# Designs tried in a protein design chat: miniprotein binders against q8lar0. Part 9

Target 1, 344 residues: q8lar0
Amino acid sequence: FNDGLLPNGDFELGPRHSDMKGTQVINITAIPNWELSGFVEYIPSGHKQGDMILVVPKGAFAVRLGNEASIKQKISVKKGSYYSITFSAARTCAQDERLNVSVAPHHAVMPIQTVYSSSGWDLYSWAFKAQSDYADIVIHNPGVEEDPACGPLIDGVAMRALFPPRPTNKNILKNGGFEEGPWVLPNISSGVLIPPNSIDDHSPLPGWMVESLKAVKYIDSDHFSVPQGRRAVELVAGKESAVAQVVRTIPGKTYVLSFSVGDASNACAGSMIVEAFAGKDTIKVPYESKGKGGFKRSSLRFVAVSSRTRVMFYSTFYAMRNDDFSSLCGPVIDDVKLLSARRP

## First folded at step 16 (miniprotein)

Design y9
Fold by ESMFold2, look of step 18:
Structure y9 (fold): chain B 344 residues (1-344), chain A 92 residues (1-92)
Amino acid sequence: as target 1 above (344 residues)
Amino acid sequence: SKVTLRIEFTVPDPETAEKIAEQLREMIEWLAELLGVEVEIEVEVRGNTVKVTIKIKGDPEEIEYLIKLLLMWLEEMAAKLGAKVEVEVERE
């Protein structure tokens, strides 16, 4: 397995003409490298269906997952290793749309109704731990509509291996710099959504759970301003956005949580506030964003009251970018460190 | 209206050239049926080079849409394969 697009993950290799009825794919193996189920269409960019123009996220073709449709690919993986899946999706119907991404026995249902970008497509990520030498990756539309073609467009299915970092004597938080995370497609400037995940799930952002109702965004320094290194997290959401990690602490010991708060240089201007938690201790960090980059450092000194301390970053900031009037945006967090303040 | 499209696609190896030629023919035939345009396709594969001549007749809007799709696809394949693409469009 190599990091990047899955074989024919961009669907640019299409069915034979004889396997097509209009845009409907009538043979479950017609799209190279994929096994199909349910009502599946192969969509050329700009295709009109009734009054609708179907948006293809990138390239010339995508697939549309109609009623109970699935696409599946078996990929060679290393048993016991962690992987993230990234894909583009766009809604095509007025009804609430969602996608179920799975590698058995784990899955995630991703609502598509919230659009984070002006193009109508967003990049989503999810992660799994390989239980064998192969992974059956399934993307499924569980919806059933009167129009059997109704459902999301999918494009750009990619995967990368994750190498979860360990805590160190310089930082007891895992992945505090967010340098380990999902695949960021080259030349894509939208960032990658990390949907909410449960305690029983594997995160595409190792060490961190997304505990908000809506996704957070994983951003890279090639396309955004980040406080440190090459990666950061933008706390985007309607009403709330939160990431958290539980770490081992020693009751009675003093710790310092330090971190950066900034903006992504994506025209997200406003009076932002990030609240950081360590257990029940908290600090509110205001940041006046001009949408042009920059950051400030802040810290929270606390005494651990248990052997496990929940560290969380929280934002309720809701805005659309000033340059496109539709993309959701928020404050950036990065360079998160947790250290004991004195010798154990 | 009527348009002639001439494509020369040079790839790293002859096996890939044969694959691209097959994909192009199937795609063009499918899209022609989907869009309701008439096509005549000539495909020649010589070593690492695919030469395609497509004569397209039909509604001008559908012809331009087909050309746009083909150019987008060729650009994606060229970038992916490290290939050289030359395209000539003759409108009548």
Scores: ipSAE 0.789, ipTM 0.942, lowest interface PAE 0.7, mean pLDDT 86
Fold by OpenDDE base, look of step 18:
Structure y9 (fold): chain B 344 residues (1-344), chain A 92 residues (1-92)
Amino acid sequence: as target 1 above (344 residues)
Amino acid sequence: SKVTLRIEFTVPDPETAEKIAEQLREMIEWLAELLGVEVEIEVEVRGNTVKVTIKIKGDPEEIEYLIKLLLMWLEEMAAKLGAKVEVEVERE
């Protein structure tokens, strides 16, 4: 498999006319490259459902998963390799909506209750380790609502092979620049959400775990201001967006944690504070954002007290974009380095 | 209102052309039914080129919506397949 959209991952190839009842797909194999289960709809962009207009983020068509509905695709992969799945989802119901993503034996439940983007669409990512040379990717709506048609819209299903970076002499942290991560869909400016890791040991952001209740945002340099390289992490939900990594340290040895703090040039203006942790040691880094990009460097010097030290970042406060006053945003962290302090 | 849409879609290979022709026909028929408009479709495949003529009759808003969808789809498919698309719209 090559990185990018899955076969018909954008659902632009649709069912035959005879396989449709209105927007409902009545044949489980009617959507090319996908196997359907339950109440599944093929939705054209701009479709009117009552007072609601269903907007498709890209292209002309998307899929909506009704009660206990699922879509499945078998993909060729390499046994033992790590992959991330990225897809767009939008809530269409007022109630608690969840999505189950699975590649046997791995599964994750993604809450889609929190809308991070004003467009109503968010990009979600999930990672798995291939157990064989084939993977069955399943996206499932476990919800049951009064209206069986009610459920999330799904579009733009993509995958990327992950290559976790190893610690080096230049940085004992893995993936400190966040350059390794999930597939970023071109022409989408929302970034990719890295959801909390509740069950699965694998992160779509290699080396880093999201240990908070909410997601962090993975941002790209094409659409956002990034301090270094082409990727960074935006802490979009205050203290509820935390990214962490455990590293090996030598007790009694002095280390320096350095990192960049900035904004994503996404109209997230205001006073921000990033809190950085190295074990029990902490530093608060203020950043005055104009929402137009920029960053500054900060560092935390500490003495390791254990053979393992937890490095963690979160934002002290919640923030919203000042252009739409609704989208969650926050400070950007990047270029995170942990090194032993040089002897004076 | 009546609108005639003429589409010329050129793809890299004949097999893809046949698939696109079929997909396009099915899509138009489905959308026509969904939107409550009447369509007459003529499809011709010559080599790597698909020519489609669609005559649409019905509510003006629904017709425009259908056209919009088709154009969006064609654009996406053209980009994906490295294809060339030409569209002519005649409004009566």
Scores: ipSAE 0.795, ipTM 0.937, lowest interface PAE 0.6, mean pLDDT 94

